# VHH binders against StAR-related lipid transfer protein 4 (Stard4), part 3

Target 1, 199 residues: StAR-related lipid transfer protein 4 (Stard4), of Mus musculus (Mouse) (q99jv5)
Amino acid sequence: ASISTKLQNTLIQYHSIKEDEWRVAKKVKDVTVWRKPSEEFNGYLYKAQGVMDDVVNNVIDHIRPGPWRLDWDRLMTSLDVLEHFEENCCVMRYTTAGQLLNIISPREFVDFSYTVGYEEGLLSCGVSVEWSETRPEFVRGYNHPCGWFCVPLKDSPSQSLLTGYIQTDLRGMIPQSAVDTAMASTLANFYSDLRKGLR

## First folded at step 4 (VHH)

Design X02 (from H01 with Y108S T110R; framework vhh_8k46_1)
Fold by ESMFold2-Fast, scan of step 4:
Structure X02 (fold): chain B 199 residues (1-199), chain A 127 residues (1-127)
Amino acid sequence: as target 1 above (199 residues)
Amino acid sequence: AVQLQASGGGFVQPGGSLRLSCAASGFTFSSYAMGWFRQAPGKEREFVSAISGSGGSTYYADSVKGRFTISRDNSKNTVYLQMNSLRAEDTATYYCAASPSLEEWLKSYRSGEYDYWGQGTQVTVSS
């Protein structure tokens, strides 16, 4: 199977995981973050879910690699498209800001990204790939399969439900408790920032 | 009374084709996602394909991608499964199912997540 097919199937599998397998990691107004042990590495698969006051296409267009991501995402500090295969498919390199007073130093990721229709909505997903060039100011992190599902709300079609699955190996010598705290906060902030970005 | 009636099964040789139909009654068909599951002797029931209420989104198990096509006709309250390039491993009883919510359908392709079940139709692929 192609990388896009395998990636899409993996995200659909995550989306089918029963509610009782998840544990609440953080719950704030308008977003809940859960986690469960990852099957891919010694860390967690995180799930986040919340309602957006916008239609699916506009929400996903702000999330997928493109011109609008850096306008709203406080964590992402750069984004370069390294290879463009199709309108919905690319390899990108991005960097993230330091976290927790720089206990987690800036990271760099190189991801395959794929956006596809899913139900009445969209799925934008990604996974890190091997890339030989590294920059000394960044630690190379690794995203196991990650993605964002966005579907219209049944009773409110001008709103959508955004569900994310994030599975990041930050690498380096970081206490697991610091990683766990940063991941939960990052996902809650993602929703807050995106809501402001949608204007 | 909610009812789903599957039909169109039969005996075919490997490489052959069949078209299954599922006629629905007793609910607002266009508001429901529809799917096909199958169960072979000695195996658990497995997901085959699904289609959204509008028909705008379709999904397929890896084992049938490129060979099977799901479609629906909301004016006739019917969902179809066109099966091409049939293989011996496609031999099973095929069931249709309906789910009222997009969220429930997205949570799992497991048989227990669908609200309504139809009677099965047997497909046998043998030389």
Scores: ipSAE 0.000, ipTM 0.085, lowest interface PAE 21.8, mean pLDDT 82

